# Ledger of designs, part 46: VH-VL binders against Probable D-xylose utilization operon transcriptional repressor (gntR)

Target 1, 226 residues: Probable D-xylose utilization operon transcriptional repressor (gntR), of Paenarthrobacter nicotinovorans (Arthrobacter nicotinovorans) (q8gal4)
Amino acid sequence: MDATSKRLTRTTVASQVRDFIVMEIAQGRLPLGAPVREMEIAAQLGTSQTPVREAFRELAALGLLESRIHVGTRVRQLAEKDLVEAVPIRSALEGIAGRLAANNYHKHAEEVRGSFEAMKEVAEGGDRRVFAAASTTFHRSVVRAAENASLLRAWNALGIEVMTILAMASSDIPLDDAAESHRPIVDALEAGDPELAEHALTHHVAAYLPATAHSNGGVDAAVQAS
Below, E stands for the ipSAE of ESMFold2; O stands for the ipSAE of OpenDDE; V2 stands for 0.75 times the mean of E and O plus 0.25 times the DockQ between their complexes.

## First folded at step 17 (VH-VL; framework fv_tarlatamab_arm2)

Design w5 (from w1 with heavy chain N31K; at its last read DockQ between E and O 0.27; V2 from the best seeds 0.60)
Fold by ESMFold2, fold request of step 20:
Structure w5 (fold): chain C 226 residues (1-226), chain A 122 residues (1-122), chain B 109 residues (1-109)
Amino acid sequence: as target 1 above (226 residues)
Amino acid sequence: EVQLVESGGGLVQPGGSLKLSCAASGFTFSKYAMNWVRQAPGKGLEWVARIRSTKNDYDTYYADSVKDRFTISRDDSKNTAYLQMNNLKTEDTAVYYCARIRYKDFLHFDYWGQGTLVTVSS
Amino acid sequence: QTVVTQEPSLTVSPGGTVTLTCGSSTGAVTDSYYPNWVQQKPGQAPRGLIGSTYNRHSGTPARFSGSLLGGKAALTLSGVQPEDEAEYYCLLYYGGAWVFGGGTKLTVL
């Protein structure tokens, strides 16, 4: 009944719109560079335009949408440079997340194991974009297990699903191998070993770095990250 | 068109056995996980069993209520999933649906059969 | 034992908006549980509406939207039609196994 309650309710609807748009971008139904029209999104989701505008502003702050005078709102044209910039930051954040999550794992084990199993199942379907979403869900479950709201907010601000798809475009590694490459993370968390979990996550995410950024070759970043 | 057609339901006594079939058409059956879901009269849906389409093992999963009594299997050459039900109890009385999980758009139960009735009573 | 909880029944007027929720006894429902929504009309087999929280199946009307709200999965119907009168089941993934909610009977009056 108070203003705080009303604000939370509006923010929640806008968050639903934001998450919808992120998934549409990640899955290619809303291509990079494509226009995004407020009224079409509102009609598609059965909502008013107010939460859609709020979501658009939030996505622009995340670097996924851009709005320009007399051009309109579009999905930002993301490139290799965005991946090169994001990977070290993601690696650091997920390393911290792994260390913290190892201490909390017993409370989150069902969720983390479940998301790992889902990733293996999705790999069976052979769709790289769907796999990237499942991989992101797994990593988010680890970040949630850290029980650090500031960390989760910082992690979410990196546009992880879109960046994971960009990394996957750099690789043709079989999806079942990509899924299995996450097992060291699960094993470290199961062992409750903060140092091992931190290492497993930083190593896994750091391998996202594109081959063009590596000196004299190396492990394919997309395979290690996904 | 995607179609799932269940068969093999009927009346059985407690302690009896029955084998259900789910004939699939309109998609590449070998690429999909298949599920059995049941609905007791006047009740909600209950997931029963799942079999993966994964090469090697065709991993299987069961609800606790049916574990060790039911066995899910598949024959990809016949595009058919099966549910072998042993040691049936009156609480197993239900319409049994076959359903698939679509991986193209994530983990999504998208197509269902029309169901086959199993009645367990003396 | 894991329990997935839904409102037993809800009523909405034609053209109105209603939100169905889906909670887990194990804690907050997140994208890790791959929430699905299934519609069943009287005398008919179930039909998939939404998978993985947000993703409409082809043929699902745009008035149906999925989300995560306050630690629960949610199905929102905006501009409800008389033909939307049905039972709606939530379904959550628990690492290989799936658990249905008890279902919500939606009455359109």
Scores: ipSAE 0.609, ipTM 0.817, lowest interface PAE 1.5, mean pLDDT 84
Fold by OpenDDE, fold request of step 20:
Structure w5 (fold): chain C 226 residues (1-226), chain A 122 residues (1-122), chain B 109 residues (1-109)
Amino acid sequence: as target 1 above (226 residues)
Amino acid sequence: EVQLVESGGGLVQPGGSLKLSCAASGFTFSKYAMNWVRQAPGKGLEWVARIRSTKNDYDTYYADSVKDRFTISRDDSKNTAYLQMNNLKTEDTAVYYCARIRYKDFLHFDYWGQGTLVTVSS
Amino acid sequence: QTVVTQEPSLTVSPGGTVTLTCGSSTGAVTDSYYPNWVQQKPGQAPRGLIGSTYNRHSGTPARFSGSLLGGKAALTLSGVQPEDEAEYYCLLYYGGAWVFGGGTKLTVL
């Protein structure tokens, strides 16, 4: 089997493993700070350790996993500080995504609208972790709709899944309200208005800032400047 | 144990009406979305309708093939979902399954009933 | 009209590995479509296997795994057993509505 074929297969399996782990984290089956073992993941997925290791590397690069020598690999524990620092970046990226997606929305309408509806549905279930995952799925759909691979990579590198989970865990906002707060984004995209979409997304993402971060005025200025 | 039991199936003439019931037990019914899925003889599965409870009401969706003819409803006090089928056509002949969607694990069709047969024929 | 596409049939030997795919006419299948997989054996009611792309339902054997592959949802059976011979349906979520694929008949030979 040609080295190229093996590489392609490995990449595919590794990507699957990555996606699996991300989902496990997003759904709370892999808690923050929890150890992640290559052998266990391999066994669960019925694959070899090699693609799992590759996935771990990728996820570590994305900041979702932390690997320490002699300690092993764990789900990253994000501090509040990390969230605060990441929010303006997320805001900027998603703003860009919104502008671009508005022009391409017709190609991605089903995905974006569907994910929005799904979010509304899961909100009724009352599980904040599940909602967080659904929210992330929605936002990812918007970023995908931008049809910009570089943007998507940058967005993925922020660890939005973990951020969103943490944000939702620290928030007392009713989930139905949280879900509905995404409506302006959808409306803007459906209208094909890049400026509105950018604005809607930027403002929405700003709400993920911890209350303590809002008091320091600096983040608001950054969001308003975008 | 989670159970879904369909009933109300039978023989009906074209243009006729039939109401199916899905009796649920073993879980908090109101927290789950209920679906009807049908399968024509020797054919694949077709999603028919979904109903979920909202804070103040119900949210329903229908397949285009049954829209305006079928009505999905539920009585949470009775742990029962219903499918009112009007203006039945021969192509509506199928085993009708009820299935729940759980939201705790996102969107999962996890439990299905045994189905009830609806035959539309002259 | 949205169409979900599956392989009509696949054959696998006992102990082998097989991957079923689920594609959408709307474009690449992502987790936004919350792919589900349902198994149906002859003369039996459908059974949920996988939900939301990756999540095994209660009672689903570990040899079943869901994933996204090449813009499609995928169901992989590793170490196929004779009892796995069945029809497998995928269904995708489209904003309240669900659409089933045509099903894949899996033969274990």
Scores: ipSAE 0.839, ipTM 0.934, lowest interface PAE 0.5, mean pLDDT 89
ESMFold2, look of step 17: ipSAE 0.521; ipTM 0.774
ESMFold2 (binder alone), look of step 17: mean pLDDT 92; pTM 0.940
OpenDDE, look of step 17: ipSAE 0.807; ipTM 0.910
ESMFold2, fold request of step 20: ipSAE 0.577, 0.582; ipTM 0.803, 0.795
ESMFold2 (binder alone), fold request of step 20: mean pLDDT 91, 91, 91; pTM 0.936, 0.938, 0.935
OpenDDE, fold request of step 20: ipSAE 0.821, 0.808; ipTM 0.932, 0.926
ESMFold2, last read: ipSAE 0.564, 0.587, 0.544; ipTM 0.794, 0.800, 0.780
ESMFold2 (binder alone), last read: mean pLDDT 91, 91, 91; pTM 0.935, 0.936, 0.934
OpenDDE, last read: ipSAE 0.836, 0.831, 0.818; ipTM 0.930, 0.929, 0.931

Design w6 (from v2 with heavy chain F106W; at its last look DockQ between E and O 0.63; V2 from the best seeds 0.00; counts 0 for: pae E 2.7 > 2)
Fold by OpenDDE, look of step 17:
Structure w6 (fold): chain C 226 residues (1-226), chain A 122 residues (1-122), chain B 109 residues (1-109)
Amino acid sequence: as target 1 above (226 residues)
Amino acid sequence: EVQLVESGGGLVQPGGSLKLSCAASGFTFSNYAMNWVRQAPGKGLEWVARIRSTKNSYDTYYADSVKDRFTISRDDSKNTAYLQMNNLKTEDTAVYYCARIRYKDWLHFDYWGQGTLVTVSS
Amino acid sequence: QTVVTQEPSLTVSPGGTVTLTCGSSTGAVTDSYYPNWVQQKPGQAPRGLIGSTYNRHSGTPARFSGSLLGGKAALTLSGVQPEDEAEYYCLLYYGGAWVFGGGTKLTVL
């Protein structure tokens, strides 16, 4: 196998490991702050430590994992400050994504619509962590629909999965209402209206910020952003 | 222990009707979506229909191949899902499985029944 | 009509590694499609292995892992055992409806 093929395979395995860990976090099997061990992950996935280490690096860069000297690697505990700082950025990026996605919606309609329906289904289950993951999946589908790789990279770097989990855990909003709050986004995209889509997404993200965060930049606004 | 038991299969003529039942036990039935999946002899699996409970009603989906002919329903008080099959065709001949999807902790097909055979023949 | 595509057949040696793939005619498979994997042995009912791309069901051996690979869902078996010889089906979610792949016959030789 050509060196190029080996490298591609390695990168692929690392990506798989990354996705696995993200799902473990999203589903609560890897709690926030929990230690993550390379050897254990490697054993669970039947792979070597090398691709796991690469995945850890990538996830650290995405802000989902943190490595401390002598402590090891852990799922990041996001502070309220981190959430407050991230919300305006998320709002801006998803606004851009919505505008672009509206123009490309026909190519991505199945994914976006499917993820929205899935989110509605899991809302009935009543698990806030699962809902958070489903919500993130939906938003990611919209960002993908923008067909902008730079945008997707920037969005991924915010650690939306963890933020959304934290937001949903601290919120008392019924999950069915939370799910339904995404309908304006879907409607705008289906209408092929870039401005409406941008508005729907930016307002959606902003609505999860407590009113106090708008005034004092306080931590409380970030918790409501699911 | 989780159990799904299908019943109601048998021989029927083309154009006939049949109603299948799936009796569930060992779990909170209302927390799961129920599905019918069929397998023609020597063929692969085909998803037929899904039903989930909502706050006020039920949400149902059908494969295009059975749409307007089949009706999926459930009785949560009896822990039973049903498949009413009308205007049956020879191509509907299959083992029919019921399978649950849990959506409380993600969308997973985890448990399946043993199936019931439906034969549509002249 | 949406078509889900799998390898018709794959062969692997005991102790080897094999990856099954699941593609969609609608485009790249992502976590939005909530890929599921089901195992069926001859004369038996299907059994769920993996849900929501990565999640192993109860009783699924650790050697089974789900992932996304090259725009497809993937099931990887590491350290294949003789008992793993079976038909493997993938399921993809399309907004309420599910679509099965054609299945992959895995032979362990």
Scores: ipSAE 0.732, ipTM 0.873, lowest interface PAE 0.6, mean pLDDT 88
Fold by ESMFold2, look of step 17:
Structure w6 (fold): chain C 226 residues (1-226), chain A 122 residues (1-122), chain B 109 residues (1-109)
Amino acid sequence: as target 1 above (226 residues)
Amino acid sequence: EVQLVESGGGLVQPGGSLKLSCAASGFTFSNYAMNWVRQAPGKGLEWVARIRSTKNSYDTYYADSVKDRFTISRDDSKNTAYLQMNNLKTEDTAVYYCARIRYKDWLHFDYWGQGTLVTVSS
Amino acid sequence: QTVVTQEPSLTVSPGGTVTLTCGSSTGAVTDSYYPNWVQQKPGQAPRGLIGSTYNRHSGTPARFSGSLLGGKAALTLSGVQPEDEAEYYCLLYYGGAWVFGGGTKLTVL
């Protein structure tokens, strides 16, 4: 009824709906190009259509969904070029996150170390989509440790989960190796060194773009860095 | 069809030992981590131990309540996980379930056995 | 001494909607804790419903959904049926170890 007087509450629900949709794409239940229906999402989350519509608008503005009047909403077809373009931005944001997180790590160590361990365990199962989601969860835990809501919001808007899944689907890198490539990040954070943490994250993310990234190799390089 | 069958439960005195088995079938056992979960009579569920697959050198994890007394192990050639319980206490009385984390969505406890009862009393 | 907290009991009418929550003593529950939900009916083994926050098991009815809500994991039942009367446990992942909540007894009146 009085949904307007509780707009802040609806905004909170809308952000949760947004995160849910991103994870549905990451987990393959919403394939690239697939239609996405407001009523189905609302029913699944036990919420009204208003926060779902708000989340759809946000995701469309950020390029993860495409929505056209009288046609409907679908997951945008994302290409290798989109991934290559996002990597420098991700690198900059995660570099900042690493610097900030190093000073806060003691409060977040359980979460960050736990998500690193989860990533290693996910590699055990051999499912590249599940690994991509676990890798993204690890990186998000580092960004959360920065304790900067604006940074987290910007990072979430990049669609990293979907891009990582696309890259992982195109790669045959052993998942154990992909998981272990994140250890320098954890080590830098545990050292409590902002400069080292910034470097470790920037270097890790930038490894998506080797010398061959300008042509057909960019997706493979991104997978190795994920 | 995934099946997990626990065995080896029974009555034991405090300070005694018991070894539980979990026989698995219907999936490639060597690719999965296996878990033990217990439930004391009238109480909730408590995670006990986990052993990872061969690919991860059989790394093991334990709840604090059992860490120095219980040992989880596995034999992939027999598709069986084990829980060696030493220095048993009355508070270890419970139904012990083995559980699998689902291969495709790996952080789901998807398949559970029917459990085996361990009673620790004088 | 990590504690995972759930409502001890909740009541809902058939056809109603109810949300069960799962909190952590260590702070906000995020996707890093890989929330799982299991159902246990009296005298039966537990049954997995949802893992990794949102993922329904193939046998889980569509009326069950998982989410993160207000710094807690949440299980929402929409259109509750009498057979949903059960005890519901959440469990959270803490870097190799899992911790169960105390369980929520759901009564369907």
Scores: ipSAE 0.480, ipTM 0.760, lowest interface PAE 2.7, mean pLDDT 83
ESMFold2 (binder alone), look of step 17: mean pLDDT 91; pTM 0.934

Design w7 (from v2 with heavy chain K104R; at its last look DockQ between E and O 0.44; V2 from the best seeds 0.00; counts 0 for: pae E 2.2 > 2)
Fold by OpenDDE, look of step 17:
Structure w7 (fold): chain C 226 residues (1-226), chain A 122 residues (1-122), chain B 109 residues (1-109)
Amino acid sequence: as target 1 above (226 residues)
Amino acid sequence: EVQLVESGGGLVQPGGSLKLSCAASGFTFSNYAMNWVRQAPGKGLEWVARIRSTKNSYDTYYADSVKDRFTISRDDSKNTAYLQMNNLKTEDTAVYYCARIRYRDFLHFDYWGQGTLVTVSS
Amino acid sequence: QTVVTQEPSLTVSPGGTVTLTCGSSTGAVTDSYYPNWVQQKPGQAPRGLIGSTYNRHSGTPARFSGSLLGGKAALTLSGVQPEDEAEYYCLLYYGGAWVFGGGTKLTVL
């Protein structure tokens, strides 16, 4: 097997590990601040440490993990400051994404519409972490619909999954209302209106600013109590 | 223990009607979406219909193959889901499974019944 | 009509590793499709293994893992056991409706 094939396989496994960890964080199985061990992840996934290490690097670059010398790797503890700084950037990126996606919507309609429906379904369950994950999935589908790889990379680098969890934990908005708040985005995209889509996304993202800073412990407690 | 028990299967002629039931126990029924999935003899699984509870009503979806012929419903007070099948065709012959999806913890098909056989034959 | 595609059959040795894939005719499979994996052994009812791409159900052995691979959903079995011989189905979510793949027959030799 050509060295190129081996490299491709390794990269693929690392990507799988990455996606797994992201889901664990989004679903609350890996709490904010929790240690993440390469060996444990490798064992859970039945893989070697090498692709896990690569995944850890990627996740660190995405701001979801942090590595400290002699302490190891942990899920990043996001502060209010991080959210405040990230929201304007997210808003801008998703605005761009909406404009582009509106032009390409027909190719991505099933994914976007499906993710929107899924979000409405999980909202009925009442779990804010699950909803946060579903919301992130929807927004990601819109960014993908933009068909801009650079945009997607930039968006992924913000760590939207964790930020959305924090935002939802800090909000008292009913989940059904939160889900419905995405409808203008879908409507704009279905209409093929780039300006309307940009506006809908920009305003939507701006509304997710946390009102108060929460500690990691506070966030977890709030989510568990909801 | 989570249990799903299907009933109501049997032999029916083409054009006939049949109503299946899925009795659920061991969990909070209203927190789950219920599905019907069928399997023709020697064939793969086919999703038939889904019903979830909303605040004010129910949300239902159907496969195109059964749309306008089948009706999925539920009675949360009885922990039971139903499938009314009308205008049955020979191709509807299958074991019919009920399966739950939990949407409180994302969308997971986790538990299945043992199935009930429906045979449509002249 | 949306079609979900799986390998018809795969063979693996005991202790080996095998990956099953699930593709969509609509395009690349993402987490938006909430891939589920179901196992069915001969003469038995189906059993849920994986939900929402990555999540193992209660009772699913650790050797089973879900992922996204090359625009498809994937189920990987690491350290395959003889009891893993079965039919494996994937399900993809399409805005309320679900679509099954054709199933993969996994043979353990």
Scores: ipSAE 0.787, ipTM 0.899, lowest interface PAE 0.6, mean pLDDT 89
Fold by ESMFold2, look of step 17:
Structure w7 (fold): chain C 226 residues (1-226), chain A 122 residues (1-122), chain B 109 residues (1-109)
Amino acid sequence: as target 1 above (226 residues)
Amino acid sequence: EVQLVESGGGLVQPGGSLKLSCAASGFTFSNYAMNWVRQAPGKGLEWVARIRSTKNSYDTYYADSVKDRFTISRDDSKNTAYLQMNNLKTEDTAVYYCARIRYRDFLHFDYWGQGTLVTVSS
Amino acid sequence: QTVVTQEPSLTVSPGGTVTLTCGSSTGAVTDSYYPNWVQQKPGQAPRGLIGSTYNRHSGTPARFSGSLLGGKAALTLSGVQPEDEAEYYCLLYYGGAWVFGGGTKLTVL
C-alpha cells in the first residue's frame, strides 16, 4: 500500500462520516434540530467514535451541527430569520466569485457548464430538495472557479445547501424556470465579463428572498452597512 | 419489483442493423431517464446513450463512438426504451445493458437489466 | 477524449480497509461530476452502489462510503468481506454524457 493510501485512511473515515451526515440532512432523514449521537453514528457506520467526533467538529465549523460539551450535538435549527440574514452575505460572496471566475473560466468551463446541465436534468424530476442540492452544486462550481480558497471557505461556512433547501421549500417557482434562471450567470462567465458576472450572481442570489424583500435581506443593505 | 429486461440482441454482420428493447416494470417509467451501457467481452463498461424522461430528440445524448449510427428512443405508453443500431462494426460487439437514472435522490444509476448480447462478426 | 482513471487492481485482507480512487483527465473531480460507483461480480450484471458522490443505493452495505479526496472521487470499504471481491467502476457526468473509468479489480485475500 502506497503512502497516499495509508495517510488517507483515517481522514477518509472522518470525511465519510461527515458526508453521510450532510446527505441525511439534505434528504430530510435527519431533521433540522434533531439530536445526533456519536455512539449511534459510529454503530451505524461500523466505526469507532474518534472519526465520528472529528466529523462532528467539522460539521459544527461548517454551521450544520451545534455541539456543546456535556450536552450533545444536534442538527442546527435554521429558521427563516437565518435565511434573511445569510442571503445578503451569500450574494456579496458570490458576486465577488463571479467577477474572479470570469477571469479563470476557461479552466473551469466544463465543470460549470456540466453542473448547469445537471441542474436542468434534475428539474424534470420535480423534487425541490433534489433541485436545491443541484443548484448548490452549480453555485459551488462558480465559487471554485474564482480560485480563492478563503472565499470558498467563507462560502461553505454559510451552510448554503441547507439555506437553499429552505428557500426552495418556501417558493412556488417552477423548477424548469428556476434552472433556466441560472443561464445569465453561465453566459456572463462565457463572455469573460467580470462586471456582468458579478451582477448576474448578485441579482440571482438576491431573488432568493422575494417573501422578505422589505426586511433585513438584500445585497444593498449589506453594502450600505460596510 | 423494479425490473429492466433487454431483448433484441443477436448475431449480425458488419454494416448490419439491430434494434434493442428495454422493457421496464415496477416503477413509473415516465419519471426516469433511460441509458444504454455496453461491455465488450473481457473489457470494462462503456456508456452508450441516454434519453431524458420528458423531452423529444433534443434531450438525447450519445458517446462519440456511436454518434450518428445509434438512435435512442422511448415509448412511455409501453414502458419501453429502444436502441436502434445501424452500420454495426466489430467493435460494437458487447453485452448491452439498460439502466435508469433515479431523479428522486440525485443523478444516480440505481437499477440495471441483465443485458442482451450483440455479436458483430463476419 | 476525456479519460476517467482508476487503479487497475487492489488487494485487501478480510476485515481490512481499502480506498479506490477515480480521477479525471480534465482536472479535479468535484461534486459537479456526480460521481457514481458501480459493482460488478464475475458473470453478473452491474449494480449501483453510490450516486452523487455520497448517496448509497438501497441495499448497499454501510461499509461502502463515497467521498472526494485529493481531487479524486473515492470509494472506501471499511471492514471488507469476502463477498466484496468484484470489479468496481467509477462513472462521471460531463454535461449530458457519462464516462466510465477502466474499473478496479478488488481481490480479497
Scores: ipSAE 0.554, ipTM 0.788, lowest interface PAE 2.2, mean pLDDT 83
ESMFold2 (binder alone), look of step 17: mean pLDDT 91; pTM 0.937

